# VH-VL binders against Peroxisomal protein 2, part 7

Target 1, 213 residues: Peroxisomal protein 2, of Schizosaccharomyces pombe (o74758)
Amino acid sequence: MTHNTMLQRFNGLLEPTHLYIVSVVAYSACNRPDKISGIAKEAMEHVGPSIYPKLREALVKSSPLVGFPRTINSLREMTTNIPPPFPDEFARAADADIDTGKRGKIYFEKTYGKVTQRVLRSMQSSSLDLANIALDYAYGKVLSFNEVVSPLETSLMIIAALVPQDVNPQLRGHLKGALNHGATKEQVMSARNIALEISKECGIQFKGDIETL
Below, E stands for the ipSAE of ESMFold2; O stands for the ipSAE of OpenDDE; V2 stands for 0.75 times the mean of E and O plus 0.25 times the DockQ between their complexes.

## First folded at step 1 (VH-VL)

Design t1 (framework fv_telazorlimab; at its last look DockQ between E and O 0.02; V2 from the best seeds 0.00; counts 0 for: pae O 10.1 > 2, placed apart)
Fold by ESMFold2-Fast, scan of step 1:
Structure t1 (fold): chain C 213 residues (1-213), chain A 121 residues (1-121), chain B 106 residues (1-106)
Amino acid sequence: as target 1 above (213 residues)
Amino acid sequence: QVTLKESGPALVKPTQTLTLTCSFSGFSLSTSGVGVGWIRQPPGKALEWIAHIYWDDDKYYNTALKTRLTISKDTSKNQVVLTMTNMDPVDTATYYCAHSYYDSSGYFDYWGQGTLVTVSS
Amino acid sequence: EIVLTQSPATLSLSPGERATLSCRASSSVSYMHWYQQKPGQAPRPWIYDASNRATGIPARFSGSGSGTDYTLTISSLEPEDFAVYYCQQYSSYPLTFGQGTKVEIK
């Protein structure tokens, strides 16, 4: 009687592929892996089997933000309960001849634009090692890889990963950064609002208002 | 308004070192995310990327040419300098310098007019 | 190094016809850009990040693609569109260009 599918629940806010990416990552960030297999099943029924590798990749890309334990549990639930339509491949084998550190730096600079040096100096002042890990691993190896999930889709995924964590300073940067990666203001606000509704459903308590564009 | 202009010799003898200067206005290589690249094009042939320098002094070179190339910047003069050693007639080309910025996905959004360098005895 | 292969090498068409230009990468790329070059001129930025038109570029030009397969489409050729088009990846060093597709008048 109420909204039975994610498409019905969030009607018209995002095109289906983007909606499903945002949804699985938001639930994963809320530590609700039990929700993911149902969403993946719906996604395959409505978009087709090609959505499956994209959902898997979006969860992988969320891991530096959400953490390995939640990501492992979410991927486990999806792949155990919904048979993969295609054999999994080590897609990042394509990076063998790629300077991923520089690719990540390019991605990071594009995300933050004019405030890049302030963000970088802030991280470096707290920990040089964390700043290097963020640039070389999170941005270099993980987030800047676009073969399976595009920069626009990655930006929407990042918003979905950050909203449930109540981290407004980082969320602000990535709401603006999504525009730099080709998202429209409408897409950005829809991803934010979908993730916020999922967070409320999952019982996440926020200290104040969630950042907007 | 962003402008770039290449300068250097029009004629170089085989085995000599080529020095090209890119002088620019409308941006600074002190600005985060800014880079300047060099691209060449032999007469009637395709574009070939040569070298790139970034605001943080990171330098990248074409792997086939790397032993012959040095790129440097003088931020106070708004200049980028490319040197190429041991010039050969096959290096005859129009040499371009170009601006890139990460807000533009790093594409070369502004180009100099190019300078033709002929290598002959 | 990532090798970019453009096809066809030459495309001979008349004004009003549709042109489709292909650029294929030997490995997946994060950013693919297109440049237009006319004889005696510097290349001009045309499409950046696969699908975004540079400033002043007419709506008849569109770009698409991801991973290893990218296309530039001209929906209806105008006389001013006959030129060489180069793709370029900005994903890893060394940066590389395709060999170019020449769009020439039939």
Scores: ipSAE 0.005, ipTM 0.479, lowest interface PAE 13.7, mean pLDDT 89
Fold by ESMFold2, look of step 2:
Formats: C-alpha cells, structure tokens, sequence
Structure t1 (fold): chain C 213 residues (1-213), chain A 121 residues (1-121), chain B 106 residues (1-106)
C-alpha cells in the first residue's frame, strides 16, 4: 500500500528516464533540494550511472524557469550526496562555433508553431529587453541545446518546472509545445500530473485549476 | 526538387546599379534555418562570395563589397534580390545564388545555373 | 579575411592515376568544403566539413585535414574527374574560396 520509490508512486506513467527528469525538476521548482539526492540515487540504481549527467543537464536546463538559486541548491545537493560517476565537462563548449541565436529561434518557432508571433509580441508588449533575453538566453543558449537532454525530454522538464509555479499561460503553451517536440498526449499529461502531485506533497498552494492539454 | 535560377540584365554600363533576382522552388525562405547566398565568378577566375540572407532576415555581406550591396527577400514570391551599385568592368562575372542552412558551416548544397553580367560602356 | 592557397594550380594526369590536391589556409579554419566545376556549369558540392562526401560522390574521392592544411585525394582518376576543384572555408563570415586547382588530361 505504501509507495516509497518514484517508480512505485507513479507506476507506468512515464518510462524511468523521463520520470526521473520530471521528478528532480519538479522538486527543484518546489524548493525541495533535500529530495534530489534520493531520486538521483534511485535513478542510478534502476537506469544506471549514465542517467546522472542527464539529471544534471535537466536541472541546468531548468534554470531560466526555476531560477539560479533553486537550481544551484538542487545541483549542490545531488553532487554533495552522490559521487559523480563521470568527470564533469563544459557540455556547451561547441556552441562557440554555431549561431545559438538562430538555434533558439528555430526551437521557439517549433514550440509555438502557428501562434509564434502572438507569443513573441505578447512578451515584447511587456518588455522588449525580456523578450530579447528570453530568445537569446533562455531559448538560444539553454533550451535549444539538445546534445544531452533531447527536445522531447526538455519539453517534459519544462512542464515539471512550470506546474509548481502556478503559471497557466506559460504552462498551456508548453503543454502543446511538447506535442510539437514529439511527446505523446499521454506523456504530456503524465508529466503534468506527476509535477502536480509533487507540488501538492510540497505544500504548493494554487489559485485555481492547473492547465490540461 | 530544389532549384534556383538567377535573372537580371546581361549587360550594364559602368556606374549603373545591378539588380539580380534569385527565383527558387522546392524550399521556402519562411522555413526556419534556411538561407540563400550569392557568389560570383569572373570569366576564368575564382569564386567570390558576395552576400547571404536567412529566413529571419539576418544579412551578411562581403566586406570588400559591402557599401555597394543590398540583399532582400520576398518570401511570398520565393525570391531573393541582390542590388549592387556603381558597377565597374571588374564586376563582370557569372552571378550564382545558392541554398544553405544555418548550421551547415557555410556549405552551399544547391546552386543556380548562374547568369553572366557584363559591365561595359 | 582568411586566404586559401590551392596547390598545384594545374595538375596534369592520365586516367587511372592518383591525384592529390592541397588547400592551405592563412590561419586555422573551423570548416573546409570542396566544389567541383566543369566549363559552363555551376560549381557542384563535392566534399563538406573536410572529409564528408556530398550525396552521389564516388568513393574514389576522399578529403582530409584540419587547422590550416587540407587535402582532396582522387584514388584513381576517371575521365569525368577532369575539372577545376575549389576549396571554401568558414570560421565566420566572410566566406572565402581558394583560387582552384585544375585537373586536366596529360
């Protein structure tokens, strides 16, 4: 009756790699870095040591959404309590040789599809600087890098980061955007529901219902 | 099937402005990542890159020619237009347009047949 | 601007012989491409990123090199291989081409 592991708690909702990515990011967004090492340990036991760099990259990728302070604490918790199985590296070193601004635009346009210009103009109407920073930094340098964590996995991670923050307008765009990056409806709804359950466990109070696909 | 074709005057006089049009099919310049470049070749001589435009309207020009060049696109017509001012007999060349993609490392994977432009009085 | 110097300027050989074409950059480059051109025709994509054959290019063509020194090799010349070959670099804009190596029948 009791569910001690993430695999037991969320039986069959996502494949293990996706489950662990969604879980660590959801807890990080809830400001629960204390939960990260236990989940990473479970992930390494069930998937193997190769998942460790994926979890680290997923947390790094979440930083424009979750914020640096929570991301730093979550990464520190993981590295302090679990010996890294591989040396760390500067994964984005090769980005110096490409136009990451164009990579980010392509990713942004894929995410939003037909509503791309409406989303961009909405951000611009609030702040030209923020819109430019979002495209150049968040999308260009961070989210569109897919060497370690794929576009599909990134979309599930984004959902996990946004649910705890109670930001339905952004969440709605990324629920649909995950489909554009190859996630199934079932994967999208599972990521959302796992993040929602983690948010409730962590005491997150929502103003209303959380968006669905 | 990707095709590109250059059109414009075969003969221009010195000091005149050259306008060349690249008409293409099999791809759209509204597609994320797509670009079109211009390259010229004087008779019997080496290739020289001139200009480049991408789907997001980013533009690049050869620094030696930059003050004389303007590149633009009309996505609805599948066209790219190159304008070069103050033509000189040394600018006599075959002008090519070519397809590229943003991360193809400067590689041109489809070329037009070229159009010869002669600059003479 | 990165200057590409191709050598030799002309390579006179018979069918069946091995051809070695050199392209040297004035400073290190990130990417090197090769194009083949025959009289009255547009350049054709041939080798990209130093060593990758474009679609449909025969296996007798191979490319190698890094940094400043690049080579195009034709292991056994066929009659259709007699043409001019250009190297082209990218480290950033502007793009530049070499002056060409003409491979001609001896």
Amino acid sequence: as target 1 above (213 residues)
Amino acid sequence: QVTLKESGPALVKPTQTLTLTCSFSGFSLSTSGVGVGWIRQPPGKALEWIAHIYWDDDKYYNTALKTRLTISKDTSKNQVVLTMTNMDPVDTATYYCAHSYYDSSGYFDYWGQGTLVTVSS
Amino acid sequence: EIVLTQSPATLSLSPGERATLSCRASSSVSYMHWYQQKPGQAPRPWIYDASNRATGIPARFSGSGSGTDYTLTISSLEPEDFAVYYCQQYSSYPLTFGQGTKVEIK
Scores: ipSAE 0.044, ipTM 0.667, lowest interface PAE 7.0, mean pLDDT 92
Fold by OpenDDE, look of step 2:
Structure t1 (fold): chain C 213 residues (1-213), chain A 121 residues (1-121), chain B 106 residues (1-106)
Amino acid sequence: as target 1 above (213 residues)
Amino acid sequence: QVTLKESGPALVKPTQTLTLTCSFSGFSLSTSGVGVGWIRQPPGKALEWIAHIYWDDDKYYNTALKTRLTISKDTSKNQVVLTMTNMDPVDTATYYCAHSYYDSSGYFDYWGQGTLVTVSS
Amino acid sequence: EIVLTQSPATLSLSPGERATLSCRASSSVSYMHWYQQKPGQAPRPWIYDASNRATGIPARFSGSGSGTDYTLTISSLEPEDFAVYYCQQYSSYPLTFGQGTKVEIK
């Protein structure tokens, strides 16, 4: 999907930066790293070079959801085919001085709101180990980091990562979660719909209807 | 120890308003995350969720009954009140209040004994 | 709202037999619970989050399922197991119950 096409379809409901964040993560989730470079180039052309670090970080943040292998391939494609406008820096250097586990917990609670304990206990009932890893690593070290990609942008990215995977139970939580992080209904639905269109383009087969707000 | 008890009239006339009170102990509606719900069951029929209220006064209602329902809380008295307007014989049921929560040991769901409300002229 | 459909409406079995109860949701749910109810009593939590037995529930009871399809299984029925079982979703408001399955003695 081109920038102009996206703008026309969504009539500015989603900012260009967010459009491109959602797009690159959706393609990554679909295991289409070949699409990432073109999207990134277009993004830099329309938004400016400053979007590059955001795209990179969005892909990084998607790794617990999309998986490391696909994320690695997406980042490789982007870095190989696009001259980076800025050097790659270790953005999480400052995390060495904080309790990322606590940061993750706060982020988790903000995401799920009133159903926080239910979600947590549900995960724990499935696997105590997985629940621990999800909180400490996925939410703690990855998703709650907000220096490059904001919580709102992160929420949109999460939606983009989940839609192609056809995981409605998780998508439901994060559609609402995005609202808790300040996204509008239109932004949430736009992110979902863009991810859905990309999924269809990539030949993703869905079991049924995709969760909505 | 969590306990809940429903109280209100056993008999209501058609078109009148039903007011039920749930008195509870063992938890507080001032605690973050805490909620109390109402469920009813007509004789010999299925359970039907009615309404739910949270510690922050957020409220949810059965879609079909929403226009007739009001749920409120008195945190200081450990009470939740349900009002239902324009009662009809079809609303004859046992009404329950309930509280559920998760802790480190698992899931808990506590119900009152229920109170039978008969709507009849 | 999410509509839950339970099947069968009535299950007539003898003690010692296996019972399989189904609950189907009109849309995908994240949290499904089961309740047991006996005549003249309030419902009791039985299975929570699809597959976890509530405190004190015998091992012969099990739950499974995801998305839209959920199952409660009793491996070998005991006399005290004959009751009505309800499924309930906690994924979104309005909360909804199934119509119930009555497990009765044959």
Scores: ipSAE 0.000, ipTM 0.529, lowest interface PAE 10.1, mean pLDDT 92
ESMFold2 (binder alone), look of step 2: mean pLDDT 92; pTM 0.942

Design t10 (framework fv_telazorlimab)
Fold by ESMFold2-Fast, scan of step 1:
Structure t10 (fold): chain C 213 residues (1-213), chain A 123 residues (1-123), chain B 106 residues (1-106)
Amino acid sequence: as target 1 above (213 residues)
Amino acid sequence: QVTLKESGPALVKPTQTLTLTCSFSGFSLSTSGVGVGWIRQPPGKALEWIAHIYWDDDKYYNTALKTRLTISKDTSKNQVVLTMTNMDPVDTATYYCAHSGYDEWYYYGMDVWGQGTLVTVSS
Amino acid sequence: EIVLTQSPATLSLSPGERATLSCRASSSVSYMHWYQQKPGQAPRPWIYDASNRATGIPARFSGSGSGTDYTLTISSLEPEDFAVYYCQQYSSYPLTFGQGTKVEIK
């Protein structure tokens, strides 16, 4: 009622690794960095220490959607209150010889499928530079990097990042996009519902109904 | 099946305020990406967009008419209301409401229209 | 605001002929839609997003274009095609319509 574990609160909705990824990102998007360390500690107790770099990476990958200030504060809370079980590394050093812009475009195309050109032209019509930044930075350097968290895990993270922000057009695209990266409808709806409950707990006010599949 | 129907006075005197109601079925104005617009057409003339309201209560108005217009919704009643102040004979037109969507998945115009209601402004 | 100019204002043609209707925008648009209207009736959605036919619209109708120049083509006019056609941009507010092209029987 008052102090349940995340696993108890959302029992059976997602497997533990996915639940913890969704949870830390949703709280970060709500600007509740104070919740992050408790969730990460619980995650390590139930999944093991290998989840720590996955949670760090999920927060990093959320940064183009959530913003650097909220992401930095969430990472600071996690790292300050829980010593990392492994030395941190520049995971994206693996990209040294990779055309990340091209990788990002391929990832973007897989995410949106048949509506890829419509989404791209919509962004370009508003700002050519923003469209380029989204493809080269957000998708290219950040979201399409899959060495630490999978495309499916990335899709669930994106849903958790978008729900608290009340951005239904983008949420709709990424609910459908998660299916293209191998998520089931149940996983997608669970990620959405978990993030929605966290958003309501955090006092986020929504203008209307939140997008569903 | 999506349907919309306009209702309001057929006759308005100059300087009075016009209030039109759009009653709809087959969709909810709480659904993301959904909007309802108002369009008018004076007899024998072209279509003119008036105003739009979206699921998130975001509102847009024709720039030339903006100071005279108010658009609102009652999601529980499936209604959108347009108010236009200081009516003039040049505002005589058939007024339509229409369903629209403007999202990143399906960019479409006004895909379902009401039958229209003729509003005559005269003394 | 974006001004849409349709040309010609009137097309007088016979059944079986090809009709080409133009819509030019004063600045680049991302989404252009077309509507058909017959006397005494509400406009009907006809082509959305430049080139996609609305449900039930015959294959003889096609839309094309991008940026500032858009075209609606009827490959072979049927009697039911004589109507006024309006283009409409959904790129920025205020939303705007063209003045219409009347396709009439010769």
Scores: ipSAE 0.000, ipTM 0.432, lowest interface PAE 14.5, mean pLDDT 88

Design t11 (framework fv_telazorlimab)
Fold by ESMFold2-Fast, scan of step 1:
Structure t11 (fold): chain C 213 residues (1-213), chain A 119 residues (1-119), chain B 106 residues (1-106)
Amino acid sequence: as target 1 above (213 residues)
Amino acid sequence: QVTLKESGPALVKPTQTLTLTCSFSGFSLSTSGMGVGWIRQPPGKALEWIAHIYWDDDKYYNTALKTRLTISKDTSKNQVVLTMTNMDPVDTATYYCARIRYSYGFDYWGQGTLVTVSS
Amino acid sequence: EIVLTQSPATLSLSPGERATLSCRASSSVSYMHWYQQKPGQAPRPWIYDASNRATGIPARFSGSGSGTDYTLTISSLEPEDFAVYYCQQYSSYPLTFGQGTKVEIK
């Protein structure tokens, strides 16, 4: 099969580490945990065992966007079928002396740039508590932690998490935000297109055109 | 045009409280995203961030100095005030105020004011 | 806290030469900024968010890097470029500066 591996299927679109991060998160967001272990095995064979903690972390970082049930199922499939080459670590223990809420605010501002206040007001107008949870938990504790998965890798992961969910307003912000976190236009569009192809394979029905850069 | 200027005493005795005022023009702390902070530099040494305050009154302090620091703003006067208690000779430094914006860093600086701590 | 280590501490070069200044962070950084300081003067903003030149900064200056490794490059030194350059992270509190790299005339 010409398109048997993820690397063959999406040849040249992203460097291998980024491709595997985008792929596991996109399938997780599509509720296809059955795909995760095969991709993790391929990733370890091609990149080496050091990719395993990055894939685990990418899935963890996707949880505020994808949801805990799908994330738990994806991690379970990966760890059950592909034993971890390294013991799991509580990486966020590094945050013990860090004001993660303020780190999250900085990350949020970098993501949205000039439209930061508009995005914040929009969330606050719907729910002050949800806006605070998004900033303190999603951005503060989860997405702005960059010790295992970089800000660039995090941005590509976010795109992969959002595309299958058909949420164009959020996707628009994060396509542009990825550039602010060091991604090239080519990397952004590749992550978006890979996630879109995976979504179509998984039977995701979209209400209209998917946002582009 | 944006300008900032520090004012306060040039000489402080050990154990006294230092009060510095930053007066600025060309922007307002009523504008979203704008902040003003303080950085110090002991003679011949590196820059050390002290504290800053944003337009929304959100305050940030250097953890090593936090118990000694208070930062406040008066938006109507275009002023930010820093107080530092229990001054010690090691606090001798040039103190700068500067405008801070997340992604732009400290994009405009005052000229600095030398504060000497001695008996 | 994030510790920023700048290397070399001193860079001795002649006008026309290329200068490469390194800033290494103890952990990954969201924003890295660079400042130029001349004796008796306040620091001046030079490069913001790793690679963007501040207003009025000549094209011979470029910044690059991500994560823990950042570089400030001067393609061809002019006499006015001899100064101390500081990197500064805005990722977590406390905000920290590097110890500086002094670019001095040979």
Scores: ipSAE 0.000, ipTM 0.511, lowest interface PAE 12.4, mean pLDDT 90

Design t12 (framework fv_telazorlimab)
Fold by ESMFold2-Fast, scan of step 1:
Structure t12 (fold): chain C 213 residues (1-213), chain A 121 residues (1-121), chain B 106 residues (1-106)
Amino acid sequence: as target 1 above (213 residues)
Amino acid sequence: QVTLKESGPALVKPTQTLTLTCSFSGFSLSTSGVGVGWIRQPPGKALEWIAHIYWDDDKYYNTALKTRLTISKDTSKNQVVLTMTNMDPVDTATYYCAHEYWGSYDYFDYWGQGTLVTVSS
Amino acid sequence: EIVLTQSPATLSLSPGERATLSCRASSSVSYMHWYQQKPGQAPRPWIYDASNRATGIPARFSGSGSGTDYTLTISSLEPEDFAVYYCQQRSDWPYTFGQGTKVEIK
């Protein structure tokens, strides 16, 4: 129990598991790894130790969006200051016989729906290699793996990762995409608003208005 | 400054094909996220979206009109061309072209002045 | 296609009065925009994404709504506000416009 808990600060906006996922990823995207361990401690006190591997996985899944350096520092801060309650596992060993490229394409198509071909061709026109890396690595290996965090939780995590980076074109697609993965409009707007408040706290300067549904 | 201007015939006979050109400045259709749409308005009636083209040559058509419509772009000339076949008096309208940006709420932020096309014998 | 129904069709008011314009969609929409059109002119962007004023639009104009129900409000009508207002959705293809609400002088 802390005096200024994340639950008190963002009361009623998201259920606790979703709030903690959004919070750790937003601070990581803001390059504030120093905030992570306090949130993880609160999360375990409120939800129980089962939240720990979900927070670790959410940070891992954020890495194609946030970048490896910030993700490594956030994970290091969490695991060094808050002892893991369970031994870590290579969860993606489950993918040994899975066509992850195909899984990633299916996930991408579900995310973007009717605009899938437009988004794909836009990426391809800028760089064929980047488009293939995004589909095969980001979507295939990382984001479409749903054994630890659900597609809904992944969508909320993506929103938390994008808001601090001031990237409205990508944010727009993923706000709508979250609805396609089972999030409610209320959950989507709450994740966006929580990440925006964390971004303001962290001193992020935005060029204009942040995308909304 | 973004400007768009429609050009084409003011009079078209029934069954003929209409070709309209949208000429623009202040943006390029090679820029990621940029699109141009066509909207028409019969005299005294509501706006009707007709067709849209994006920077990546992705094309969308009004379902009721789609068999009659072709949209294309010439990026080097800063032009978008709309072709509509088998014109009918009910197609009499002011035709507008308008700019939108995929990354900015996807609304029509700049419009041409419009060109009136009358379909009569 | 998503059908947009605007009400009332015509709103006859005097300067200084409050105007409330409704736009209802046949299914839930993610983006709703409003345009103002005066006789002989092209439509002008007015409110985008339900509640954001376009560049240069006076503070007396406000937009609200979500899902299927959207509203454009003019808190106190000025002479230059008498025009036709169209709503437009961008959630689904084909893009559709409402039939318009004409705000006219009583």
Scores: ipSAE 0.006, ipTM 0.472, lowest interface PAE 11.7, mean pLDDT 89

Design t2 (framework fv_telazorlimab)
Fold by ESMFold2-Fast, scan of step 1:
Structure t2 (fold): chain C 213 residues (1-213), chain A 121 residues (1-121), chain B 106 residues (1-106)
Amino acid sequence: as target 1 above (213 residues)
Amino acid sequence: QVTLKESGPALVKPTQTLTLTCSFSGFSLSTSGVGVGWIRQPPGKALEWIAHIYWDDDKYYNTALKTRLTISKDTSKNQVVLTMTNMDPVDTATYYCAHEGDFWSGYFDYWGQGTLVTVSS
Amino acid sequence: EIVLTQSPATLSLSPGERATLSCRASSSVSYMHWYQQKPGQAPRPWIYDASNRATGIPARFSGSGSGTDYTLTISSLEPEDFAVYYCQQYSSYPLTFGQGTKVEIK
């Protein structure tokens, strides 16, 4: 029989906060915003209302990977069907005195470790502007901001965003990168497997095998 | 310091299975990022990549040959084994194994001497 | 798969002359490597990641290029440089090699 809750369906794979972050981002990446409000409601019942800003932030942080249209639709469905328990605030106002480009570069270097320079050159050889946008916007403004969602939680979120998109080269980097941000092998494989199961439920067709550690 | 050597039969009959062993020293296939690949070269022709195996047992195969290939490692013996089924005269080539130090962007920095495999009745 | 086309197929030159070898990829490549091979020998790593000389490779060899177009240049040929040169991409599986450029003595 079909399981009623995400916690029952993926029992023991991740602690609840991580499971809910991975789940909302995976469904968003699958363009299934209709699934998000039910997950947010379950998350608040099991973790408490403080999970709501984390789910919102995880979706925001997924936007450079998932894209604005899917992210906007996912956030809209969540906030329309589950009213926020706290007023929203511009959390990134904390960045007013921060060099976010430099912070993004440091975060990128930590993520890729020994292959940092090769990954950077690969992006630059394809497009200097895209490389700059990735470092300044995706990593600088968005992914390296850790006041609401931790670096470990961000790493699990990135895995959930990439699995449904069938982008093995990038997924491979972020599976390894999650370890560099403090995730265990078990957490990384659980996030990957949860996102893969959600992708299959959503009808995502894969060209081949999905990357693993 | 890094040394690789291929071993296996010099002659194989059509339809038979080829098994080649790469024995190495100077590195461990348990070191993160390290891999070993197989490359072949028919007489007078270009190099063709066949298969790769990495420290984490991740495996890659040439798409055109994939159904015929199996690659495995024995980390304790410092060996990588390649098996290729249903050999044909067109598979006659010098077979090389080669070291790769970086999974993401690596190149074949050390090569074995190669072993010539002739497929003929 | 990414197809690598090397040109010219054969380059006939005398010692002291400049050699320019081209490698063109059917789609954009992030990692391009070059190998030198002499008859009866295994290939040797020569240039890695487009422009870096492998250990012990003379300064007369230089690599350049990005995207789909890559070049290996030998500023002044020495007798030991007459060989076949292969380019190889490491951007996607399956890994592929070019057909080779043979640099032969005139």
Scores: ipSAE 0.015, ipTM 0.440, lowest interface PAE 7.5, mean pLDDT 90

Design t3 (framework fv_telazorlimab)
Fold by ESMFold2-Fast, scan of step 1:
Structure t3 (fold): chain C 213 residues (1-213), chain A 120 residues (1-120), chain B 106 residues (1-106)
Amino acid sequence: as target 1 above (213 residues)
Amino acid sequence: QVTLKESGPALVKPTQTLTLTCSFSGFSLSTYGMGVGWIRQPPGKALEWIAHIYWDDDKYYNTALKTRLTISKDTSKNQVVLTMTNMDPVDTATYYCARIDYYEGWFDYWGQGTLVTVSS
Amino acid sequence: EIVLTQSPATLSLSPGERATLSCRASSSVDYMHWYQQKPGQAPRPWIYDASNRATGIPARFSGSGSGTDYTLTISSLEPEDFAVYYCQQYDSWPYTFGQGTKVEIK
C-alpha cells in the first residue's frame, strides 16, 4: 500500500499539482514530516521542478492552521532531503505597497459569504485580539497572498490542514468556502477524502463523522 | 430521503397555548450547519417566518411574536417543538416546519403543513 | 424589519410568454431566495442567493439582482409554471417573505 506512488493511490481524484499540495499539507498536519521528502521527490519527477516552490508555499500557508512547529519540521525535512531546484525567495516582499488587512477582509468575506458577520461576531465575542490576528495575519498576510499558490489551491490546502485536526465547525466553513473560491464539489470532496485517508494511515482517531458538503 | 412532518391540534381556543411538533428523518440536528424552522401561512395570505433553531441550539424568533414563542429540539428523537402562548383567531394558519441550512439560509425541504384553526 | 414588496401582485399571461417578477427590499440585502407555491401545497425552493437554481429547476428560470432590487424571470411560460412565487431575505433578522406574485393563465 505504502510502496505505491501518490498518483497511483489517489488516481484521478485531483490534478497532480493539487494532489501533491493536499498530500504534503495533510501529512504535515498529522505531524508526519518524515513523509514529506518522498512526496516532494515524486512530485518533481511527475510535474517537474516548478512544483517545489508551490509545495513550500502550501506548507507556509498552512502554518496559521497547522502551527509553526509542525510546519517548520515539515519544511526542514523537505529542504534537507530534496535540494531546492531554485533559490528561495521572500515572495511576500511583493506586498510592500499592498493593504494586506483589506485584502484579508475581502478574502474572509468571500470565503464565508452570508455567514461572514456571524463568524466574525462569534470570534470577537470570544477574543477581540484573536479575531484581529486571524484577519490581519492569517487571512491578510498569509492566506490571501496568491502569487505562488492560487485561491483554488489555497482552499484545497486549507481542507487538507483541517481534516486531520478533527475540527468540524472550521472544516464545514472551508468546504463551502472552497466553492466560493472556484473549486468544484468534486475537487472539494476529493481533497477531503484524500486528507481523510492520509489521516487514517497516520493513526488519527476521530470523535465522530467528518464533515461533508 | 429527507422528510419532515408536523403534528399538533387542528383546533385551539382563544387564550390557549399551541404546541406543534416537527418530526424528521434523513438528517440530524447533530450535524454541523443544520437547522429546523417554522413558517406559517394564514388562509390566502403571505408566508410568515416564526422561528428556527440550529444544531448548536442557537434560536431565532420573529420579533412581533417573540414574547409568545419557545422553540426547542430533541436531537436524539429527531424532533423540534414550537410553543405559542395566548392564541388568537388571527393566528389561524397552516403551520409548516422546514429544514434550514446555516450557510445557504434557505428552507430546502418542507413538511406538508398542518392547519391550526383558532376559534371558540 | 426589512419589508419585501413584490410586483406585480398578479401577472396574467399565456403559455410561451416571458414573465418578469420583481422583489424590492426596503433596505439593501445581500441574500435573496425565491420559492414556488401551488394551491394546497407547501412552498418549494426555487432560486437561492439571487441567481442559483435549486436542483431540478428548469433552465427557463433565472434570477438576478443586488442591493434592494431582485428579479425572477421565466423566459417562456409552461403550463406547470402558473403558481405563486415568494421572495425571502436572509440578510437581516427577522427573516421576511414578500407578499407573493401570482402568475396566472390569461
Scores: ipSAE 0.006, ipTM 0.454, lowest interface PAE 11.4, mean pLDDT 88

